VH-VL binders against Large ribosomal subunit protein uL6 (rpl6). Designs and how they scored, part 8

Target 1, 180 residues: Large ribosomal subunit protein uL6 (rpl6), of Picrophilus torridus (q6l1b1)
Amino acid sequence: MIKWTEQAEIKLPDDVQATMENNELKIKGKLGEASRIFRDNYVKAYIEGSSVKIATSKNNKYTKGIVGTWYSETKLLIEGVTKGFEYHMKIDFTHFPMRVSVRGDKLIVENFLGEKSPRSAKIVDGCKVSVKGDRITINGIDKRKIGETAANIERATYIRHFDARVFQDGIFLLKGEVNE

## First folded at step 23 (VH-VL)

Design N1 (from L2 with light chain Q27E)
Fold by ESMFold2, fold request of step 24:
Structure N1 (fold): chain C 180 residues (1-180), chain A 121 residues (1-121), chain B 112 residues (1-112)
Amino acid sequence: as target 1 above (180 residues)
Amino acid sequence: QVQLVQSGSELKKPGASVKVSCKASGYTFTDWAMNWVRQAPGQGLEWMGWINTYTGDPTYAQGFTGRFVFSLDTSVSTAYLQISSLKAEDTAVYYCARDSPGYDSDAFDYWGQGTLVTVSS
Amino acid sequence: DIVMTQSPDSLAVSLGERATINCKSSESVLWSDDNKNYLAWYQQKPGQPPKLLIYWASTRESGVPDRFSGSGSGTDFTLTISSLQAEDVAVYYCQQYYDFYTFGQGTKLEIK
């Protein structure tokens, strides 16, 4: 019998439901359901009472790092399904007004630096994107997915053939924000 | 009773490849990571890295991130070390090793018998 | 990487006498959270895999004779064989397991 030593505890709020099957923690709240897989030889996560607990069979820098990561990821799952996450981005241009719209699962950027071919960015499933004026708002319950969507949008306006010290046009992340 | 049984010695030419196996028995294979240790003739021990036996994700020590590949076949509780583009300096005994944290010792208390790989013209 | 340095590289000791092998780490391997030294000692005889002797700097592995003892803390560690036996002729390695794993270069022990 392997001895497991508890290293961290995350108390579950009353307004979420949690299950753990096959190393997958699923958390359901008012905004939906999110999950993460927690697998390692020396670190395990489990539900005990009204808590998610993280334990190790081996203590060193490697397992301490994993405990910290799983602790923060669990906190983010809870926050996502109760409050959600929101990122704001800004549309910046000097001469060529960008036309930005959402079409299906993509954000379309037209007239970037006067280009005739539109640029596009994938909106990761589970994210909602809205465009108002020079602002883009990305909402979702999974912080990784809204971050990925924001990165896709920034990447879509990557300047390759112009000197970035001269041309600062693009779509840029302002900050991450928890919305509730 | 825990055993780590490695494949037999290999004689190879430079530029060839080799795949060393380490078959585990007497415990649940996914309970602990599998480590690889190199020992050149007349030289000391050198940790090469480990593989997470639950996920199959390898971690390589500095200096082992190129021609060395760790892999698993969990259906037969076996870990593998593959070395490509063999060089004379790869001549060594290669060990698999395991610790027992949470059960016995936290250091390498189980070792395979070693596999001699000789690389010569 | 934490570098492990042993001294001496080799030594010869008369049967029944005390043998002492030193190991120094480039960084402390004492973890303040549990107050343990993440240091092990191994014995290796020719043609054999290493055998664990001591872990946590001073805890003997099961089946290891009482004449083997480990001491030290932080960065300075010692393996002592209180009364050398003929069967103790081997190469001895220290190892840290605090930040992944690193072995010392080894110390060859011979009978004088």
Scores: ipSAE 0.558, ipTM 0.812, lowest interface PAE 1.6, mean pLDDT 89
Fold by OpenDDE, last read:
Structure N1 (fold): chain C 180 residues (1-180), chain A 121 residues (1-121), chain B 112 residues (1-112)
Amino acid sequence: as target 1 above (180 residues)
Amino acid sequence: QVQLVQSGSELKKPGASVKVSCKASGYTFTDWAMNWVRQAPGQGLEWMGWINTYTGDPTYAQGFTGRFVFSLDTSVSTAYLQISSLKAEDTAVYYCARDSPGYDSDAFDYWGQGTLVTVSS
Amino acid sequence: DIVMTQSPDSLAVSLGERATINCKSSESVLWSDDNKNYLAWYQQKPGQPPKLLIYWASTRESGVPDRFSGSGSGTDFTLTISSLQAEDVAVYYCQQYYDFYTFGQGTKLEIK
């Protein structure tokens, strides 16, 4: 018989509901629902009462790392659905004025370095992107998805085949924060 | 009782591919990671990596990336090692191994009988 | 990667005599959280897979004769066979499982 030992506990706020289905932890709050898949040979997450608990069948460096990760991820899920996240990015250009706009699930960047074809970045589902002046804001309840969206935007505006010392155009992440 | 049964010996030509199987029984397959170990003729043991049998995520040791692929068929409690673009130096006995029972150690307590893969022209 | 180095590469010991095999790790395999040495010893006979003898540096696996013992801590470990038997002829490997897995190069033990 496998012996599972509790390693961590995350208490759920009163206004947050948690469900575990097929090793997917779903956290629901006032802002929406976020989820993560928590699956491993030696680590499991489960709900007991008003807490998410993490247990292990082995206690070693590997499982300790996973427990820590899952603990943090669970905290982020809770924070996301209760407070939300907002990332800020800056549009920076020198000689060629970029026109940045949101179209559907994509951020469109026109006239990047004078390019005729627009560049595009995928907006990950669950993220809302807004453009105001030289600033872009990414809002959502899943920090990972927001980060991915930001990364997509940065990648889309990456400069190739030009001297980076001369051309500093791009869209860059400034700050990520939790909404208050 | 815990058993790991591997597929039979293989004779391949350089450039070919081979897929070794390791069927587990006597325990819940997804409760234990599966390790692969290589042993060239007359040489020592080399840990190749392991696969998380629950997630399917493989971890490869240095030197065993690219041509080596770990995979699973959980429906039959079987782990697979595939080697592509075989080279003569891939000639070896390949073992699958499970961690020690009782959850008290990460040492390999259960081993397959080994599969000899011979690569020759 | 943690490198495991055994010594000697081979040795011959008379029946009934003590056999000693050493293993050194390039880094400590002692985990401070549990104060355990993540070190194992294996025995391999020709045509067979390795057999686990010792884990946690000094704990004998079930079924392993009392004449086998492991000692050491940190980076230096020793496998001892107090009274060599004929069936003990084999290649012995140390293994760290502190940071992934690494085997020593092996020590061939023969009867003198």
Scores: ipSAE 0.663, ipTM 0.872, lowest interface PAE 0.9, mean pLDDT 94
Fold by ESMFold2, last read:
Structure N1 (fold): chain C 180 residues (1-180), chain A 121 residues (1-121), chain B 112 residues (1-112)
Amino acid sequence: as target 1 above (180 residues)
Amino acid sequence: QVQLVQSGSELKKPGASVKVSCKASGYTFTDWAMNWVRQAPGQGLEWMGWINTYTGDPTYAQGFTGRFVFSLDTSVSTAYLQISSLKAEDTAVYYCARDSPGYDSDAFDYWGQGTLVTVSS
Amino acid sequence: DIVMTQSPDSLAVSLGERATINCKSSESVLWSDDNKNYLAWYQQKPGQPPKLLIYWASTRESGVPDRFSGSGSGTDFTLTISSLQAEDVAVYYCQQYYDFYTFGQGTKLEIK
């Protein structure tokens, strides 16, 4: 049997449940369930008692880095299912008021720079997007999915045929607006 | 019973490509990463990098971040080294190697037999 | 990267005599968390893959004769063959596995 040496421990709060199957850590809390796959040749994560533990079969800079990353990602999973994450974006335009709406799994942008064809951005499954005035709020329990949704929205209003120095219209993330 | 069996020697012209295979047996392929080591004629050993056998993510040593590609086929427990745009300086024996941390030695205790790649004009 | 430097590059020793090969790393390979030196020694004969002799600086791999021993710590390491035999003619490499892997340039050992 491979000898594993514990390197880190994350104590699970009372208000979450955790399981580990096929190297996938699933954490369930009041806001829902989130998961991450923790696979490596030399690092493993497992549940023991009321903790998530991270162990290595060897030490080097590679495994030490993975331990740190998995530690942080586990804490984010717990935070997501207990408190959630929230991103805010700003709709910014000069001459052509954008009409922004949510339709199914897409955010639709009409009248971007006067364009007749609407632009769209995929809302990643598990994210809730709401639009009020010139603000967009993205809510979810998975920080990575919220970030991907925000990036999709930013990319949907990328100015590729106009001089960006003159046309600064778009939808932009308001940095630092997270639920902590 | 652990064995690493590599593909046979190759004779190539500059500009061609080559794909060296390393078939593992006698253990669970995803337990340990697969390393590649180069040895030019009359020269020492040079670690080229490794591939994570769970994720397929390669890591390349400095100097090997261009024409060298590591890959896997986990269904046949095989790691591959592909070298594109071959140069005469790529003439070498290429080894696959594995360590056994947490089970046996933490150094390279298992080596393939080596694959000679000769690049000549 | 940690650079491994061996000395000498070549060594000729009479049968039955002691052979000593040195290896120096550009930074310590002693891992403070487990107090182990992440250093290995390999033997390679022509046309063959390398063979692991020593790991953790001084631990002999299974099946390696007692005449092979490793010593040293931190940055300075030594492989010693206490009574050289004809079958010991080979190139010897040190290797660190502290931060990924690097090999020394090798030491060719011959019978005088």
Scores: ipSAE 0.440, ipTM 0.741, lowest interface PAE 2.5, mean pLDDT 89
Fold by OpenDDE, look of step 23:
Structure N1 (fold): chain C 180 residues (1-180), chain A 121 residues (1-121), chain B 112 residues (1-112)
Amino acid sequence: as target 1 above (180 residues)
Amino acid sequence: QVQLVQSGSELKKPGASVKVSCKASGYTFTDWAMNWVRQAPGQGLEWMGWINTYTGDPTYAQGFTGRFVFSLDTSVSTAYLQISSLKAEDTAVYYCARDSPGYDSDAFDYWGQGTLVTVSS
Amino acid sequence: DIVMTQSPDSLAVSLGERATINCKSSESVLWSDDNKNYLAWYQQKPGQPPKLLIYWASTRESGVPDRFSGSGSGTDFTLTISSLQAEDVAVYYCQQYYDFYTFGQGTKLEIK
């Protein structure tokens, strides 16, 4: 029988609920529910009382890293469902004015470098994107999904074989913050 | 007792594919990672990578990406190594090796008997 | 990648005499968190898979004779057979498992 040793504990706030099913940690708060899959040969997460606990069956750099990651991710899940996250992006263009708009689950970029065909970026489910002037804001409760959305937006305006030092047209991430 | 039993020798032509199996017994298969090691004739041991037997996630060593694929069938406690687009230089004995259990060590405590893969025209 | 280098490549020793194999790592395999050397030694006889002899640089695997011993720390390690026996003819490999896994090139041990 494998000996599991507790390595970390995350205490849940009173207004937060956690469930573990099929190695998926679900955290529910006032803003909604976020989840993460936590599976590994040597690391497991489980709920005990009002805490999420992480245990290992090995003690090495690998498991230490995983424990740290899961610990941080659990904290982020809690923070997300209680406070939420907001990312800020900036629209930059030089000669060709870009028109950026949200259409359903897509961010549409028109007239990028004068292109006739519009570019698009997938907005990940659970993220809300708004465009105001040269600024884009991404709101949500799952930091990973927000990050993925931001990455999609950046990729959508990326051009291969162009020197970014010369051609600065695009949409770029400025900062991410936790909502109050 | 812990045993790792591999599939038999293979003779293949260049460009073909081969799939080597490693069946584990005597312990819970999904509790410990499985490693693959290559040994060319008269040469040393080369770690190819490992597969997380619980998640199914493979990790490949440098030089063993692309044509090499680790996979699992957990229902029969078996790990697989597939090599595609075989080359002459792929001729070698391939071993599966269990990651040591517990906190005692991460070394390979049990090995399969090895599978000779010969690639020749 | 951590490179493991063994010396010598081959060694001939008389029965009953001491055999010494060295292994050097390009980086330290001593982890500060547990103060252990992530270094193993294997024995491989002809036609057989490798057999684990030593782990944590100096701990013998179960069933391994007392004449086998491992020593060293950091980047320099040594496998010693105090009194060579006929059944000890094999190729020996050191292995680091500090950062993924890497084997030494092997040392062939024969009877003189």
Scores: ipSAE 0.660, ipTM 0.872, lowest interface PAE 0.9, mean pLDDT 94

Design N1 (from L2 with light chain Q27E)
Fold by ESMFold2, fold request of step 24:
Parts: structure tokens; sequence; C-alpha cells
Structure N1 (fold): chain C 180 residues (1-180), chain A 121 residues (1-121), chain B 112 residues (1-112)
């Protein structure tokens, strides 16, 4: 029998439910459900009582890194389903006022650098996007998905054939504004 | 008992490819990662990397991030090393190896017999 | 990338005498959480795969004769064969397993 040594414990708050099946941790809270797969030869995660525990059969820099990553990911799952995540983006232009709107599962950008054809960005399922003035807010319970949506929006206003030092127009993520 | 049995020697020309197998028996294949170690003629041992036997995700040592591909077939408890665009410098014995943390020893206590790959014109 | 350096590259020792092989790592391999040195020694005879002798710097693998011992800590390690036997002619490698794996270049041991 393989000897497993506990390395970390995350106590589950009373307002979440957790299950572990096939190395997939699912956490359900008031804002919804999120999950992650925790699979490795030398590291395992499991539910014991009201806690998620992480144990190793081998200690080295590799397994210590995985323990840290899984610890952080579990805390993010809990935060996501209880409080949620929120990203803020800024609409910047100098001479061509952009018109930005949400249509279905896409964010539409009109009049970017005077272009007649609109640009669009996919809103990843599970994310909610709203536009108010020169600000865009992305909400969701999965930090990875809201990050992907933000990246799609930034990419939609990529300036390919202009010197970026001269044209600063675009839609950009505002650092340090992650809450809710 | 634990055994790691590798495929037989190979003679190849430059530019060809080779696939070395390592079949594990006597233990649960997904309990420990599988490592690959190279030894050129008259030279020392080089760790090439390992493959996670649960996920199939490889990790390559520096210098082995290009033409070398680790893979596995868990249904037959077998790990594979594939080398593409073979060069004369790839002539070596290739070993698979396993540690046993949490059960036996924490270093490479099980080794395959080695597979000689010879690359010449 | 922890570099392992062995000395000497080659060693000739009379039968029954003591052989000493040194290994130095470029960084400490002492793990603070469990206070163990993540260092191993292997023996490799011609035409054979390596065989594990010592792990955790000083713990002898099962079936390895008592004449093999390991010592040292941090960055400096030693393999000692207290009374050389004819079957001990081999190449010896140290290896760290603290940050992935790195082998020393090897030390060839012969009978004088």
Amino acid sequence: as target 1 above (180 residues)
Amino acid sequence: QVQLVQSGSELKKPGASVKVSCKASGYTFTDWAMNWVRQAPGQGLEWMGWINTYTGDPTYAQGFTGRFVFSLDTSVSTAYLQISSLKAEDTAVYYCARDSPGYDSDAFDYWGQGTLVTVSS
Amino acid sequence: DIVMTQSPDSLAVSLGERATINCKSSESVLWSDDNKNYLAWYQQKPGQPPKLLIYWASTRESGVPDRFSGSGSGTDFTLTISSLQAEDVAVYYCQQYYDFYTFGQGTKLEIK
C-alpha cells in the first residue's frame, strides 16, 4: 500500500457543497457550480469530513508545486461559487469613437479606427458582459473563463497594419480590478 | 514481480524515426511516472524526462524538448519513446526507469534492460 | 538545473582496500521540510542497466552489501566501499532527485 502524507487542507465553508468523482472536484455554491480535475502520480486530493485535503507519496520541488497549485485552485473554486470574479476593461480611442455593445454571445465593436465593418469577440459561456460608458465589466464564477473572454475582447481590437506606438486605440484589461 | 521489458535494438539511417517501447508488469501502471534515460556509447547517464501515467502528460529535460516524444498505452501498461529526424548523435542505449515513492525507495530502483538505437549511414 | 560533479573520473584501488568517490551539487539538495538529502548512488556494470545502491544520501537499498555506505549533506557527498571486492568493478553515478533528476558524469572504479 502506497503511503500518502497530508500536505495541505482547505476547510469548506458551510455555504458550499463539494464532491470528488474520478479525480474531479466539483464545488457548488449560491452563484453556481465549478470544477477542476486533480490528477497526478504523486499527489492526490480528496474530501474528508468538511475539508479538501491534498497528500503526496513523494516530496520534491515538482510535488510541492502541484500541492500549491491545487490548494490555490480549490480556493478559487470556492471564491468563484460564493463571491464570483469580476474583470474591468477600458475602451480607449482618440479620434474614432467606438460603439461597443453585447449581442447574444458576442461583444460587438463598431467604428474601430473608422472601420465600416464591425469587429466581434466571443463571450465564453458562463461569463456575463456589460458595457457602461467607456468601461466593460466581465462577471463569472470561473476565473479562467472570464480571462479568456477578456483576451478575446482585447484581440478583437488588435492593430495589425499600424504602428502601435502611434495608434493607442483599443479595449484593454484594467489590472488589479478583480472583485465580486 | 516488477519488470520493465523494452523492445529490441534498432538500426536506423539518419532522418528516419524510431519508437522504443517499455512494457511494465507486476504493479499498477498508473501508480508511478515512467522515466527515460539516455546513455551514449562510452558516456554517462542523462535523464531525458518522464511521462505522467494518469494524464499522459510528458515532461522533457532541457535538450530533449524537440525531436523526442513520450507516449503511453495504459491498456497494455506500456510507455513509448519516439525519436524523429534521427541524427548520428542519437546513437545510444535508452532506458526506461521508475522510482517507488511511498512503497519502496524514492530513487530509480527499477530499470528496463535498455534498447540500443544505432544511427549510421 | 542542478549540476552534479563527481571526482575522480577514474579510480584504481587494491582488492580489500577502501574506495572513496565524491559528488558535489551546484545547489543544496537538502529538503528543509523533511530534513533529507535527495541524493542517490548507482552502480553500473558493463552491458547492464544501472543498479540503485544508496538513496537519501545514506540509506542503503535492500540487498546492497554493508561495505557500501553513503555520507554527506547539502552539496557534498561521498560513496565509500570499505573493502573492495572483485565484483565491485563498475562505473558509479551520483544523482540528485530534488529538482527533477540530474546524474553526475560517472566514476570508473578498477582493481589496482
Scores: ipSAE 0.502, ipTM 0.785, lowest interface PAE 2.1, mean pLDDT 89
Fold by ESMFold2, last read:
Structure N1 (fold): chain C 180 residues (1-180), chain A 121 residues (1-121), chain B 112 residues (1-112)
Amino acid sequence: as target 1 above (180 residues)
Amino acid sequence: QVQLVQSGSELKKPGASVKVSCKASGYTFTDWAMNWVRQAPGQGLEWMGWINTYTGDPTYAQGFTGRFVFSLDTSVSTAYLQISSLKAEDTAVYYCARDSPGYDSDAFDYWGQGTLVTVSS
Amino acid sequence: DIVMTQSPDSLAVSLGERATINCKSSESVLWSDDNKNYLAWYQQKPGQPPKLLIYWASTRESGVPDRFSGSGSGTDFTLTISSLQAEDVAVYYCQQYYDFYTFGQGTKLEIK
């Protein structure tokens, strides 16, 4: 028998359900279900009691990195399905009030700098976008998809050859969310 | 017991390709990664990279990311090294090797017999 | 990449005498979490694959004669053959397995 040495443990909160089959960790919570495949020759993940445990048969820089990655991925799965992730954006204009709405899988921006043609941004599948006043909230259980949706929205109001002293209009990610 | 048996020597012309096999026996093939090591005539040992036998994902050492391809056939417990667009500098003995962390040793305790690939015009 | 440098490149030693081979790594291969040196020594005779002698810097592989010993820590390592035998004529390689794998350039050992 191969000797496996436990390297990390993630205690599962009471409000999630977890299964591990074919090296795929599935975590289900009130916001949905998310999963990750954990396969390696020298690192394994498994459920024991109320914990996800990560063990290695070999210690080196390679396996240490995988343990760290699987640990944080498990934490993100749990956080995503219990609390979710959200980004906040601000609608900023000086003279032409932007009309921002969600239509299907797109966010529509009308009257940007007085333009007659609307601008649009793709809302990545799995993200929910809400507009209230001068704020946009993007919610989802997958942090990468929320980030891509925010980037799409920022790009939709990009001014070619921007001059901050003349044109400051746009939709921008709020400072606290750019450190992720 | 544990054996790594490689395919026979090859004589090739520049520009050709070669596929070296390494058949494993005496253990569960997916327990440990398979490594490839090159040794040019009269020269030292050079780690070329490994292939994860569980996922099939290769990792190549610097200098081996172009013409060298690692692959597997897990149904016959065999790892492969393919070298395309052969050059004279590829003339070497190629070894497969593995470690046994968690069971035996954490260094390369098992080696194939080596496969001589000769590239000459 | 961790570079492994051996000295000397070749060595001639009389039968029954001590042979000493040095290996220096460009970075420490001592892993603080388990306090082990991720260093191995191999013997290679002509026409044969390498044979593992020592791992964890000082642990003899099964079946390796007691005259082979390894020592050192961090960046400086030594392979010692306490009483050289005729069958010990070979090229010896050190190897780190701390960050992937790197071999030293080899040390050729001959009988004087």
Scores: ipSAE 0.495, ipTM 0.779, lowest interface PAE 2.1, mean pLDDT 89
Fold by OpenDDE, fold request of step 24:
Structure N1 (fold): chain C 180 residues (1-180), chain A 121 residues (1-121), chain B 112 residues (1-112)
Amino acid sequence: as target 1 above (180 residues)
Amino acid sequence: QVQLVQSGSELKKPGASVKVSCKASGYTFTDWAMNWVRQAPGQGLEWMGWINTYTGDPTYAQGFTGRFVFSLDTSVSTAYLQISSLKAEDTAVYYCARDSPGYDSDAFDYWGQGTLVTVSS
Amino acid sequence: DIVMTQSPDSLAVSLGERATINCKSSESVLWSDDNKNYLAWYQQKPGQPPKLLIYWASTRESGVPDRFSGSGSGTDFTLTISSLQAEDVAVYYCQQYYDFYTFGQGTKLEIK
């Protein structure tokens, strides 16, 4: 029989509910619901009372790292559903003015380096993207999904086969913050 | 008791693929990661990586990326090592090995009997 | 990656005499959180898989004769067979499991 030892505890705020099903932690708050899959050979997360607890069946650098990650991610889930997140990106171009717009679940980038075909980035579900001038704002309650959306936008505007010292066009992440 | 039983020896030509199996018994398969170790003829032991038997996520050691794929069939408590585009240098005995249980150790206390893979024209 | 280096590559020892094998790690395998050395020793005989002898640098695996002992800490480790027996002829490997896994190159032990 495997002996499990508690390694961490995250107390839930009064206005937050947590459920665990099939190793998926779901956190629900006033802004919505966010979730993560927490599964490993030697680490498990579970709910006891008004707390999320993390336990291990082994104690080494590997499990310590996982416990730390799950602890941080759980806190982010709680923060996301209670306060939300906002990321800011900047549109930079020199000779070819980009036209950036939101179309459905995609961010469309036209005239990138004078290209005839538009570039596109997938907006991950649960994220809201807005474009104002040279700024893009990404809002949501799941920080990972927001980060993924930002990464998709950066990837979509990556310059290939050109000297990066000369061509600085692109869309870049400026700041990620928690809403007050 | 814990046992790891591997598939039989293989003879392959260069460019072919091979899939070695490791069937576990005597414990809950998904509770412990499975490691793979290579040993060329007359040479030492080389850790190839491990697979998380619960998540299915593989971790490969340096030098064992690309042509080497770890996989699982949890329904039969079996781990697999697939090698594609075989080369003569892949000729070796391949072992599966389990970590020691619990907090006792991370060393390999249970090993398969090994599978000889010979790559020859 | 942590590199494990054994010495010597091979040695011959008379029956009943002491055999000593050394193992050095390129980095310390002593973890400050539990003050344990993540170092193991294995014995491998021809045609067989390796057999675990020592873990945590100095703890004998169950069933291992008391003539086998492990010592050392940090980066320098030693496997000692106090009185060599005929059945001890084998290749011995050290292994670190502090940062993933790495084996030494092995030491072939024969009877003189």
Scores: ipSAE 0.686, ipTM 0.881, lowest interface PAE 0.9, mean pLDDT 94
Fold by OpenDDE, fold request of step 24:
Structure N1 (fold): chain C 180 residues (1-180), chain A 121 residues (1-121), chain B 112 residues (1-112)
Amino acid sequence: as target 1 above (180 residues)
Amino acid sequence: QVQLVQSGSELKKPGASVKVSCKASGYTFTDWAMNWVRQAPGQGLEWMGWINTYTGDPTYAQGFTGRFVFSLDTSVSTAYLQISSLKAEDTAVYYCARDSPGYDSDAFDYWGQGTLVTVSS
Amino acid sequence: DIVMTQSPDSLAVSLGERATINCKSSESVLWSDDNKNYLAWYQQKPGQPPKLLIYWASTRESGVPDRFSGSGSGTDFTLTISSLQAEDVAVYYCQQYYDFYTFGQGTKLEIK
């Protein structure tokens, strides 16, 4: 039998519940539920009592890194469902004023560099996007999904085949914060 | 008893593709990563990379990106090495090797018998 | 990548005599967390896959004869065969597994 050794422990707050099924950790709090898949040859996560624990079957730099990552991710899941996250983005344009709006599960960018066809970015499920002036706000309980949404927005407004020194239009991430 | 059994020798032309298999037995396949090692005729051992047999995530060493692909069929406890756009310099014996289990070591304690791949016009 | 360099490339030793193979790493393979050297030695005979001899720089694998020993720490390591036997004719490789994996270029050991 393989020997598993506990390497880390994350205590759950009283108002947070955790479940593990098929290597998917689900964390539920007052703001909702967030999850992450934790799979590896030599690292496993499990729930014991009111704690999420991480154990390894080998001890090396690789497993140490994975343990650290999963520890951080678990903390983020807890923070997300208890406090939530908010990301801020800025809309920048020079010659062609962009019109940015939310339509359903997409952020629509019109008149980007004077383009006739609008650009669009997928808003990941669980994220709420709002546009005010030259600012975009992304709210949610899953930091990864918020990050993915922000990445989608940046990708959608990426300029190809133009001189970056001249054309600096786009939507850019400013900062991400935990709601306090 | 732990065993790694590889597929037989291959003769290919330049530009073709080859897929080498490594079937594991005697242990839980998904518990340990699988490594690939290349050895050209009369030359030394070269670590090509490894694949996480649980997640399927491959890691390639420098010089073994692009044309080299690690894959799995966990249902039959088998790891695969695919080489595309074969070149003459790809002629070599290819080994699969498993890490030593547990906390005792990360060295390769079990090896396949090797698969000779010959690339010739 | 950590580069492993063995010396010599080839070695001829008389039966019953001591054989010594050296291995140097471009950077230390000693991990501060466990104070272990992530260094292994392998033996490869013609037509066969490599066989693990030594791991953690100085620990013999099960079934390996006592005449085989590993020593060293940090960047300098040595494989020693105290009394060479006929069956010891092979190519020997050092390997670091501190940062991924890399092998030395190998040392061919023959009988003088």
Scores: ipSAE 0.640, ipTM 0.863, lowest interface PAE 1.0, mean pLDDT 94

